VH-VL binders against q10081. Designs and how they scored, part 34

Target 1, 150 residues: q10081
Amino acid sequence: MSNLEFVYKYFNSLDVKELYDIYLLRTNVFVVEQKCAYPEVDEIDLKCGHLMLRNANGKLVAYARLIPEQQQTVRIGRVVVDPDERKNGYGRKLMLQALETSKQEFSSSKTFVLSSQEYAQPLYRSVGFKKCSDAYLEDGIPHVEMRLEL
Key: E = the ipSAE of ESMFold2; O = the ipSAE of OpenDDE; V2 = 0.75 times the mean of E and O plus 0.25 times the DockQ between their complexes.

## First folded at step 22 (VH-VL; framework fv_indenebart)

Design f4 (at its last look DockQ between E and O 0.60; V2 from the best seeds 0.68)
Fold by OpenDDE, look of step 22:
Structure f4 (fold): chain C 150 residues (1-150), chain A 122 residues (1-122), chain B 115 residues (1-115)
Amino acid sequence: as target 1 above (150 residues)
Amino acid sequence: EVQLLESGGGLVQPGGSLRLSCAASGFTFSSYAMSWVRQAPGKGLEWVSIISGSGDSTYYADSVKGRFTISRDNSKNTLYLQMNSLRAEDTAVYYCARTEDTGYTYYHMDVWGQGTTVTVSS
Amino acid sequence: QAVLTQPASLSASPGASASLTCTLRSGINVGTYRIYWYQQKPGSPPQYLLRYKSDSDEQQGSGVPSRFSGSKDASANAGILLISGLQSEDEADYYCMIWYNYAWVFGGGTKLTVL
C-alpha cells in the first residue's frame, strides 16, 4: 500500500499538532504565497470536516475542508497542496478522497460544489467538476463556482 | 422501552413476492432512519436497504436493486420491505434496525428486531 | 474484492486480550472511515458495540463493557476491535461495518472462541 495517509477529523478531534499543521499550510499558501490578507481562520473550521494527507514522514502535504450544506450538498474548500510537494499528483488524490470521504461522512450527499480559483479549474475538471458560474472576485482573486453531481 | 418487531416472513416460491413489516415502539419513529439487514443461514450480515426518517431518501444494496422497495408509514410507526422477484439467495432472516439520522449522515444501527425468516424455495 | 475483510475465526484464553481486525480494501483509506462493530451471539440479533474513527472520536454502545475498545492500524489499513480481559460470554461473532458508496457494508465476521 501507499505510504500516504489520509485522515479525516472534525475540529474537536484535531490534536494540537494537526491543527498547527493545517493552519500553517493554509496560511503559508492562501495568505503568504497568494499575497492575500483575509481572515483565513474562520468559524467554519469549527463545524466542518478536515481532510489531511500526510506522507511517509508525517508531513502534511495536502488538505481540504468538507462542509455540509443543504440539499444534499457538500462544499469542498481550502483545497491546498504544500508548495514543495506540488506536481506529485497530491491535488488529484486529495480531491478523489474528498469525494469518497464526503459520501462516507455525509451519507445523503449527492452534489459537490467548490469555489475554484481560475487557474485551478483543470484539477477539479479532472475529477468531474464543471464550471457553473461566471468569474467573480473573492478576496481580490478571480474565482468560478464548480459543481459535480453524482 | 424501545422495541422493533418484524413480521411477514414465510415460505415463497422463486419469482414470488413478499412484504415484510417492522413495528416500532418506544421512540420517535420519524426521527430515525430505518434499515433492513438480512442474514442467510450460517452466513454473515448483509445490509439490504435504508430509508431516511422522513422517507425522502432510500438506498439499496446492489443485490436487491430493482426488486426490493423500502418504505415507511410514520403515522403507524411501521417500516416495510416489499420484495419482488424473489430468488433462492434471498433466503435469510431479515432484521429491521433503527439507524440514527442526523439529516446529513447515518450512524450505527443501535436497535435491532428479533428478525423474521424468509425462505425462497420451489 | 470485498470492501471489508475479517478473519473467519479467532481463539483466545479467558483473561487474555483479543484483537479482531477489519481490513479495508486497497484504495479505501481507513484513516477517513468510521468503523462500527457488532456482536452477535447464537440465536440473537446483532448488538451494537462501538464506533471508532479516532481516539478522540469513539462512541460506545449502551451497556457495553469498557473492556471493548476500537483502534486502527494505518499500516495494515485496518480497524481493530480490542477485547481486554476476555470472558466466556465474549464468545460470539463479531462484524465490522462502514458506510461506503451509499451503502452499509459488513465484513464477513469473525467467530471468537474463548478457550
Scores: ipSAE 0.738, ipTM 0.913, lowest interface PAE 0.6, mean pLDDT 95
Fold by ESMFold2, look of step 22:
Structure f4 (fold): chain C 150 residues (1-150), chain A 122 residues (1-122), chain B 115 residues (1-115)
Amino acid sequence: as target 1 above (150 residues)
Amino acid sequence: EVQLLESGGGLVQPGGSLRLSCAASGFTFSSYAMSWVRQAPGKGLEWVSIISGSGDSTYYADSVKGRFTISRDNSKNTLYLQMNSLRAEDTAVYYCARTEDTGYTYYHMDVWGQGTTVTVSS
Amino acid sequence: QAVLTQPASLSASPGASASLTCTLRSGINVGTYRIYWYQQKPGSPPQYLLRYKSDSDEQQGSGVPSRFSGSKDASANAGILLISGLQSEDEADYYCMIWYNYAWVFGGGTKLTVL
């Protein structure tokens, strides 16, 4: 019994517990697990949407942020699944919901972009993203830009 | 006073063309997306098309795609609907409606015109 | 396979409540969508009533009485317009609407009769 719940809020609508859960999950994975010392919390968080996936116990099991950009484009970033909840298909569920939520909340945006580490490309490819750049460094780690046009 | 006034309706043969106009006044026209919505006699509402405030984005209902073209002239505060290859099922009252065009989200249609009638009949 | 389905008619007594449903097609999750409601009386264009996505994302139309409210029934995959304290003037056609796949989509409408 999955009993999964997606919650989407723009920054100003987050409550303090939601913000805490988001930053705990993001820092535990992107800073601690990946051993990358960098300012993980940034000003983009103040101006974007936050998509949360919670299980029946209320645990935040997956997260992404949805960033409106120019030219009718939405950037999906900070895509993360709780390490203890991996192998449940939550990454793909999250990405599909991110696309549907973006179409609702950014009504005229038909272009979706993200910056992917190499190991995550199969996930993004499975929901229709294609590589569109050569590799580049982001916080010292190789990434590629990926794009989906609807 | 915010106003929308449709014109250009009339009787036309199947396969014919009409151009509808919607004159806007009392607000900054370019700040709003504009829609056409139609209602066949005794039937429900059917959205036809939308155009963004700048005119850069347009969307159409599947039933009119390829036959109808929405456009706007922001210098004249006027919305247009060019209707080609008209069919009997296009017979309806056509309403012009405005939607606030934020940088992100379209919301409800807040102001509607009184409509103009299009009849497609042999 | 309509995107939005509404019952064709509903009747209720003056002073009672009416619950108008707007069911989304299977495969379209009601939780993701902002549901808009319009009222239309004979010979007039529609008028906006309210929108509802969640308790933290809802809005009442200007001049619309608080006895009109929106909600959702997730198990039925439906948006709900509740009209409490029904008045004779509430007799009208009611349409739901969503922004879906880069298009506004209306339901078929419900004729509410106040008897």
Scores: ipSAE 0.681, ipTM 0.881, lowest interface PAE 1.5, mean pLDDT 92
ESMFold2 (binder alone), look of step 22: mean pLDDT 92; pTM 0.934

Design f5 (at its last look DockQ between E and O 0.70; V2 from the best seeds 0.61)
Fold by OpenDDE, look of step 22:
Structure f5 (fold): chain C 150 residues (1-150), chain A 122 residues (1-122), chain B 115 residues (1-115)
Amino acid sequence: as target 1 above (150 residues)
Amino acid sequence: EVQLLESGGGLVQPGGSLRLSCAASGFTFSSYAMSWVRQAPGKGLEWVSIISGSGDSTYYADSVKGRFTISRDNSKNTLYLQMNSLRAEDTAVYYCARTIDTGYTYYHMDVWGQGTTVTVSS
Amino acid sequence: QAVLTQPASLSASPGASASLTCTLRSGINVGTYRIYWYQQKPGSPPQYLLRYKSDSDKQQGSGVPSRFSGSKDASANAGILLISGLQSEDEADYYCMIWYSYAWVFGGGTKLTVL
């Protein structure tokens, strides 16, 4: 754990390597692994926060977007763990940090929301999220809306 | 000129109540969050409470939760701190401080009043 | 244990550099926090100096000399306020501050004496 590093930056502060690593990881998982062709890179990237988890070797092992919304809400998006780094607890670590970072960056926020792929619900439940919608399709993949109120 | 002026301090017995006011001038009051910060004699700074520009969001230090209430009247450019169930450890100079409110997060306290003294003693 | 820990006092000579530390409690990663610094002179309210999260996320208070700068020591899990070219008027109490768990938290403050 001591060898892991969290870095949180907004788009304009990302260096080329960081941006590259983020997009590489996201596309490899959300597009290639999940066999889903969609506009993965979007304008939200320009205005949201980017939370990166790197291991001791500097490898990006996990990532999430923090997106401020109205009504003191933060949406956590593009939650991803490197396929080769799964089962190491990085997902939970990422989510816990995402919540803490959100409290820092969005001081008035009280509600956290995310769109979870159905299979990923246990991860989010483990950090306090609760399902708050029926299943729906997003880019052909079943999702549910989840919420955490602090 | 941006200015904050605290008032309402005084001597009060333990268990008593006191209401502090902070009059703001020289800036758009509602565009900023406001904080109360206190300093016991010879001690360091202790944040007490914050209220958002709109007044819709408030936070308190654990030491004052349930006893203190922060509020504001934007029409009067005034910040308030209602202090109930006062204790000896609440004795301090109380500062009001303008706090940057981006709508998403709070930043630093960039303007401070001169403070008003609250003494809780039997 | 306190969220932020500052040395009670520090002394330095005029013209020298003073490094004031603000150590975060174990388990709180300094790299993820904006650290705010305030200066307070006797009989006066605190004055905002600067905030520092990273080199790309920092801000200097209005009228604050450039000889005041913020940084971090990751190995020490600490924020650093560096005062270069120390002057007699820099003698004051210095407080660090962070936003933690929906609260502003101040360090205990450091009394800087200019010898």
Scores: ipSAE 0.561, ipTM 0.874, lowest interface PAE 1.0, mean pLDDT 95
Fold by ESMFold2, look of step 22:
Structure f5 (fold): chain C 150 residues (1-150), chain A 122 residues (1-122), chain B 115 residues (1-115)
Amino acid sequence: as target 1 above (150 residues)
Amino acid sequence: EVQLLESGGGLVQPGGSLRLSCAASGFTFSSYAMSWVRQAPGKGLEWVSIISGSGDSTYYADSVKGRFTISRDNSKNTLYLQMNSLRAEDTAVYYCARTIDTGYTYYHMDVWGQGTTVTVSS
Amino acid sequence: QAVLTQPASLSASPGASASLTCTLRSGINVGTYRIYWYQQKPGSPPQYLLRYKSDSDKQQGSGVPSRFSGSKDASANAGILLISGLQSEDEADYYCMIWYSYAWVFGGGTKLTVL
């Protein structure tokens, strides 16, 4: 273990540096690396939880947001690992922590959903998600809805 | 003044049934989740059950699943616990407790009743 | 095994500090959970003291003196209730609690004696 630290906060509890780190990581991957000129920052960020994984030096290496939805459901979105930190298993660690954190923070929620690009499906299956839709396009990229019920 | 008052305890034979009530006053009852917590003589606290403010979510301790049913009547500001198939190990003081519920997260139990005693014995 | 483990008893002198531990079962990381603390005196229902997850996610109960505080010992996988400046009225049973697996779970309780 490299002294990894998970930090979870609702939006109003984020400090300025945490917000900066989150948006830097998300825009570098979802806008720059994926070459998608889409408004990456949205108003959902104001109403959800933000799960951060930091290494021993305090670098934000992985991130996800946890969005409460109707019918006691949590949506896990914006799942991202820093490009320079890939191949360390952080994606799986992040997903396992997202589930455990959600059980604490959304006390009655037993259904978890996400929208997965094709390449990420093996990661989500490894933590128990199952495909529940046919492929569809989101910003021109194929996605499937995946669900886990506890 | 916020108050919770339990009633319905008593002596019951094994296999019998009791229904506990908790009368609430001094607050908006439907805005809070409600819990039952019990304490056997000389023992620690054991959570029994919780019901959401609307009544649409319920959870139970494994020790009581299938035997106890929590319910509420928000028009009467009353919480209930129906206890069936009672056993000697169900002997305890039963407290009702107001539980902070933000709609997403359950937090602490901030107001407790005085308790009602259930004794299960031949 | 038990989800939460507390020592059965602890003694401390007036004016000193007491550290009450609440150890989570192996495989349950204390860092993820809010640890709630309750005080119970003989013949009375429990009273909420405080909760602690982190310094940015904690809350003191209404009317609870600031000499009661929460923290965690990550290396011991434990929540800590610190009572400083012990007074005779602090003699009581103390319970920790977490929301785990869709249930409230209490520790077994610690009887604090102020000698």
Scores: ipSAE 0.593, ipTM 0.868, lowest interface PAE 1.9, mean pLDDT 93
ESMFold2 (binder alone), look of step 22: mean pLDDT 93; pTM 0.942

## First folded at step 23 (VH-VL; framework fv_indenebart)

Design ctl (at its last look DockQ between E and O 0.06; V2 from the best seeds 0.00; counts 0 for: pae O 12.4 > 2, placed apart)
Fold by ESMFold2, look of step 23:
Structure ctl (fold): chain C 150 residues (1-150), chain A 122 residues (1-122), chain B 115 residues (1-115)
Amino acid sequence: as target 1 above (150 residues)
Amino acid sequence: EVQLLESGGGLVQPGGSLRLSCAASGFTFSSYAMSWVRQAPGKGLEWVSLISGSGDSTYYADSVKGRFTISRDNSKNTLYLQMNSLRAEDTAVYYCARTEDTGSTYYHMDVWGQGTTVTVSS
Amino acid sequence: QAVLTQPASLSASPGASASLTCTLRSGINVGTYSIYWYQQKPGSPPQYLLRYKSDSDEQQGSGVPSRFSGSKDASANAGILLISGLQSEDEADYYCMISYSSAWVFGGGTKLTVL
């Protein structure tokens, strides 16, 4: 098929170039493209897993972070696909791998959660997530909590 | 000229209901989100509720969830607030406000009505 | 623990500057949010002044003089409304607002008195 490679590492196992690639992709999309001036780098990055998708040229084309929480729950966050790579189905591939990697790395996990912007709900619905909260605004942008139970 | 005109305020007993209306003119009503904001006598502003331009998305302050319902009739250029199970703390001037909506982001409330007064007292 | 805290009152002389603060609760980073500012004069509905998120993402309300400006003080976790060249008609209540939690949250307001 395609020469795609998933790489998963906890923060302390990331090398400097991997961390650079992750923050470049996240800031280009979340801060520059989406104009969401959140503190993009936060303390959660230090305590979670980082799932990377690279193409044959070694470019980071998609990313998510996997955050273990209480009650056998894993939060999937910072879900992003490089804008130039979006028509390749990488968002769905990333989410399916995020679920599989979570089961492998957090073997007691039963529940998966995420905070979804309105436009992204169809992607998450396509892999089994369901809306589980009222909509709320974060800096004017609608979000909902979504959940998948094993 | 963009105008918003609230009506339907009045005196009501605790536990009662009122329906507020806001008549809009001078702009394409369906292309804007709309908010209700209230101000108790001598107090500050409190956002109450927001509805998207299409009417498909609604948002409520925690203090009114389950008791208030925001709605709109785009064919009549009218915004509504149905207020049930009213309490003394709901006493306020209620303002209707036009909210910028880009389809993905809600922004400032740029045009405000003159307000209508709701008094909840026995 | 209020989400937004504003001082209840502030006084300043005509021609001077007033700096109105809007402090976010610990755990809510000011850098994440647009800070919206509204002016309300006695007996009138509020009027939109401006929005400030960053130097590259800000917006002045229609007809609002440039002597009104927004900024942030990251070390204080606060949004700032600066009013330069104060005039007697600037005497009003000033509210900050952010989109947080359920939707919109206003600060308690600051009454600005121009001597």
Scores: ipSAE 0.014, ipTM 0.648, lowest interface PAE 6.8, mean pLDDT 89
Fold by OpenDDE, look of step 23:
Structure ctl (fold): chain C 150 residues (1-150), chain A 122 residues (1-122), chain B 115 residues (1-115)
Amino acid sequence: as target 1 above (150 residues)
Amino acid sequence: EVQLLESGGGLVQPGGSLRLSCAASGFTFSSYAMSWVRQAPGKGLEWVSLISGSGDSTYYADSVKGRFTISRDNSKNTLYLQMNSLRAEDTAVYYCARTEDTGSTYYHMDVWGQGTTVTVSS
Amino acid sequence: QAVLTQPASLSASPGASASLTCTLRSGINVGTYSIYWYQQKPGSPPQYLLRYKSDSDEQQGSGVPSRFSGSKDASANAGILLISGLQSEDEADYYCMISYSSAWVFGGGTKLTVL
């Protein structure tokens, strides 16, 4: 797909429509599709960066949070691709951009970490992440911790 | 026999500088990350800094970041810790520790030196 | 709040079992991390005891007696060091440690007294 646009904003810079789109996509996937009731919206949203991928029609097709942590670490969270758009390779594009944006926003970043659902590991491995934990349950869903050192 | 021997500790005034050394023997030094861990009198252990085997990657505790510099000379099997702008709270026994890589992700200190004492006092 | 919390002290009788806990603060899932344990006797440097990641992934330090073992309590979000058949020489300070992000964090340590 052509004419994709990445937009990176912190919470206070999001307009109402952007915030709506983000929460709509996240809840539709993480809560509804995955049949998991949990506090999806949290205080981290207020403090992190929000990476949005939109297509030519302005539709939010993919999203991720960039969360700076201690010791030159960035956590990538709430990685989501619209269910209708998952065939387009947007997940990989999103992750590559997430790394680049992190380098730009957090110049001292050396380590990238994320919590991956077990089935999603291939996506993250494709951009260099490696499994660094045993499987664990998060909200009843099997996860693994993954890490990328740059 | 694997051995680590720290040196360079002493008495220094606040704001002063000190350089610690750790001489390693009995193993392939460059194959291991190395750490400094300190222990204030009567207190617990505090990780200070870590350097990868090649020296390309360094990590610091927030308490020492910007003041301490970890380095190594693999040709001399020696680890260093340059400590600048020393504070009273930096007073501690400083241990060097061989840090073994576990699964290429996590490191742990599996061999420790006897430590060298650093006292920061006016 | 500290990343790792350990009880300040624990007492047990010779021959008994001692369980030392290392509680991770909220937001850090113990299931994701290897817990490293160290023993420090008075006047000596710390000694590596073992690493516990899971039941299928435990590494014991060289020369460490088999009566030292690790486990986790997911409900308490804690790592546990179990010392069975407690002996007088086990009297020491015990520290847990994790690699968190790009940091290495020790617990405050537990002083184990063998009565």
Scores: ipSAE 0.000, ipTM 0.587, lowest interface PAE 12.4, mean pLDDT 92
ESMFold2 (binder alone), look of step 23: mean pLDDT 91; pTM 0.920

Design g1 (at its last read DockQ between E and O 0.68; V2 from the best seeds 0.78)
Fold by ESMFold2, last read:
Structure g1 (fold): chain C 150 residues (1-150), chain A 122 residues (1-122), chain B 115 residues (1-115)
Amino acid sequence: as target 1 above (150 residues)
Amino acid sequence: EVQLLESGGGLVQPGGSLRLSCAASGFTFSSYAMSWVRQAPGKGLEWVSLISGSGDSTYYADSVKGRFTISRDNSKNTLYLQMNSLRAEDTAVYYCARTEDTGYTYYHMDVWGQGTTVTVSS
Amino acid sequence: QAVLTQPASLSASPGASASLTCTLRSGINVGTYRIYWYQQKPGSPPQYLLRYKSDSDEQQGSGVPSRFSGSKDASANAGILLISGLQSEDEADYYCMIWYNYAWVFGGGTKLTVL
């Protein structure tokens, strides 16, 4: 059932329902499911691209934000798959599309970075990311920086 | 008045070299990425190369990689294309064109020169 | 396999509409790409017409008449340039272009004849 649609918009082009769907998905996972109280909605959202994956029913099933940084680098952040939609390969599809979309929307970008929890590292390795830092704690949870260079 | 003027075209033997120049005026040259685009007689457009406004990033079509080098001198408002190991297939009118360089995204080529002709024949 | 494919020629009558297609190679999804369109008349450099990625991400070139518009046909994996109310001055070559794999890529061009 792969009538899947990717939609990419810079913040100022989002409509209110898209923004609602994004924040609902992000907060349900990063705050509620992960039981981590923090200001999940931040000002970075105002200055980046938002990549949405919707299924045939119009449900937002996966999301990432694409943040341009210096040195021809794009940070892929807030990578999330709806809990009820997991195990459908959407995480990998999302990451592949995030790379393709970044190359389109940030024409010179050749370096891609993200901050990964341990459980997510296999996903990122499957699309070519490699660990590039020592572990560090973020809200008490170990993270590593991962990088892909083209 | 925004202007781009190509020069340096001519007749050259296969295997030879040629250097094209594009003189820019009427705008802040370093704020714009620059491209070379060529068009063989009776044929379509082929993008050749792009250089970012700062000069830090360069890009090439597969057909010219390893043979052509794009460069710019922002102090002289001039774009260059060094063409080596020329082939008959490189015969074309060569245009320079500018693109706004937002630092991350390249958009359309909005201003084009009139072109300079390169003929590669024996 | 070409990245972008355009029909070599197209004819249409004055006052009618012409729909020019720019088909992306299988495996390259048109939805991801911003399609740029250029017009070229004999002896002149190309002129930018418009770009289209989606209704929320499109731009008309300066001075380009509103009868030129862009769209996409997802089922055909193609960008579309629509020229309505055709005039004799619209007779020209038309090229599509995308940024793909760190390169500008042009289609082969379509010669539009208004007769």
Scores: ipSAE 0.702, ipTM 0.888, lowest interface PAE 1.5, mean pLDDT 93
Fold by OpenDDE, last read:
Structure g1 (fold): chain C 150 residues (1-150), chain A 122 residues (1-122), chain B 115 residues (1-115)
Amino acid sequence: as target 1 above (150 residues)
Amino acid sequence: EVQLLESGGGLVQPGGSLRLSCAASGFTFSSYAMSWVRQAPGKGLEWVSLISGSGDSTYYADSVKGRFTISRDNSKNTLYLQMNSLRAEDTAVYYCARTEDTGYTYYHMDVWGQGTTVTVSS
Amino acid sequence: QAVLTQPASLSASPGASASLTCTLRSGINVGTYRIYWYQQKPGSPPQYLLRYKSDSDEQQGSGVPSRFSGSKDASANAGILLISGLQSEDEADYYCMIWYNYAWVFGGGTKLTVL
C-alpha cells in the first residue's frame, strides 16, 4: 500500500478531474452497483469537504465526505471504495484518515456520526463506531446510525 | 487599530505562579479565538493554549496541561493565562495571538502582541 | 519523529528563490493539511505570512508581498514556502504550523540568511 495519497478539498477547490472522479465513483457504486436510483449528487457537496484516496497510478480508489454538524459533530458520508480495489484495506484506511482529517479541519470536533448500511457496520466498528439507533430505511436500503465519541 | 497588549510577566521562583493578561482592542473580541504562544530565549515558537471565541472550548499543549489555565473575559476584551507550578523550562516570552474562529475551524494567528517576558529562576 | 521538521538554516542570494520545507511526520498526510507560515525578525513577534491547503485554497496575510507563496511536495510529504526575488529584508526565521490532534504545532523554524 505504498504511494497512496490522501487529499482533502472543499468543493470550490476541486479541479474538474477530481470532481469527475468523485462523481464517477459515487454513482457507479451507490446508484449502479447498489441498484438504487436517488439524487446522489446533492447540495451538501457544495458545502462539505471531500476526502480522496488515490493510488500510485492516480486512480481514485476511495472517497468520503466530511460534513460539519452542530455540537462539535462531524458526519462522515458517502464512504466508498472502488469495487476493483476492495480487499486492500482501503476502507479502514479511509475511515482512519476521515477521523484524523475531521479533527484537523473541524478543530473542535469530538463526535463523529454516520449512517451505515447494515452490512457495512463491521468496517465502522473496526475504527471505534458503535450503533446508536434502530434500523431504518434510507432510499429503500436498511441503515443504522453509528457514533464515535472521543 | 487592532492591538494586543500582554502584561503580567516577571521573575518567579520554580513552583510559583503567575497570571498573564492580554488586552485586546480594535476588533470584536468574542468573534475570535485567542492563543498563547511562547518562545524560550534563542528557541522556536511553542504553542501553549487556545480558547474559543465563546470560551466554551480550551486546548493545551502537553507541556503545560494541568498547570496552565486559559480563560477570557469578553466583557473586558481580556485574555488570561494562569500559570501554576512554574518550571525553569517555562521561561520565555509569551505572546497572545488573535486566532480566527469560524465556529467549526480555528485558523491562523493573524495579530500578535509584543509579548511579555516570564522568567522562572531560583 | 517530530510532527513538523524544518531545516535549521538556509542561505540564498539576493534575487534568487528560496524554498523552505516543512516536513510532516510519516503517517500524517500533507495532502489533507493546511500549512501555515510565519515570519519572525529579531526583536519582533511573529508575523503571519500565509496559509496553504492547495493552489485553489491559499490565503495570504495582509501586507505580505506576493513573492511569498505556498505549495506542497506530496512525494516528500512536506509543505513548502517559496520566496521569489529574495530581498535582504527577507532574512528572518520562518515557522510552519498545523493543527494536529487538537493542538497547534509549530516546526522548529528555519533561519534564512540572505547572502
Scores: ipSAE 0.918, ipTM 0.958, lowest interface PAE 0.5, mean pLDDT 96
ESMFold2, look of step 23: ipSAE 0.702; ipTM 0.890
ESMFold2 (binder alone), look of step 23: mean pLDDT 92; pTM 0.936
OpenDDE, look of step 23: ipSAE 0.767; ipTM 0.920
ESMFold2, fold request of step 24: ipSAE 0.690, 0.656, 0.685; ipTM 0.887, 0.877, 0.887
ESMFold2 (binder alone), fold request of step 24: mean pLDDT 93, 93, 93; pTM 0.937, 0.942, 0.942
OpenDDE, fold request of step 24: ipSAE 0.911, 0.913, 0.910; ipTM 0.956, 0.957, 0.956
ESMFold2, last read: ipSAE 0.688, 0.678; ipTM 0.888, 0.877
ESMFold2 (binder alone), last read: mean pLDDT 93, 93, 93; pTM 0.939, 0.944, 0.946
OpenDDE, last read: ipSAE 0.915, 0.909; ipTM 0.957, 0.956

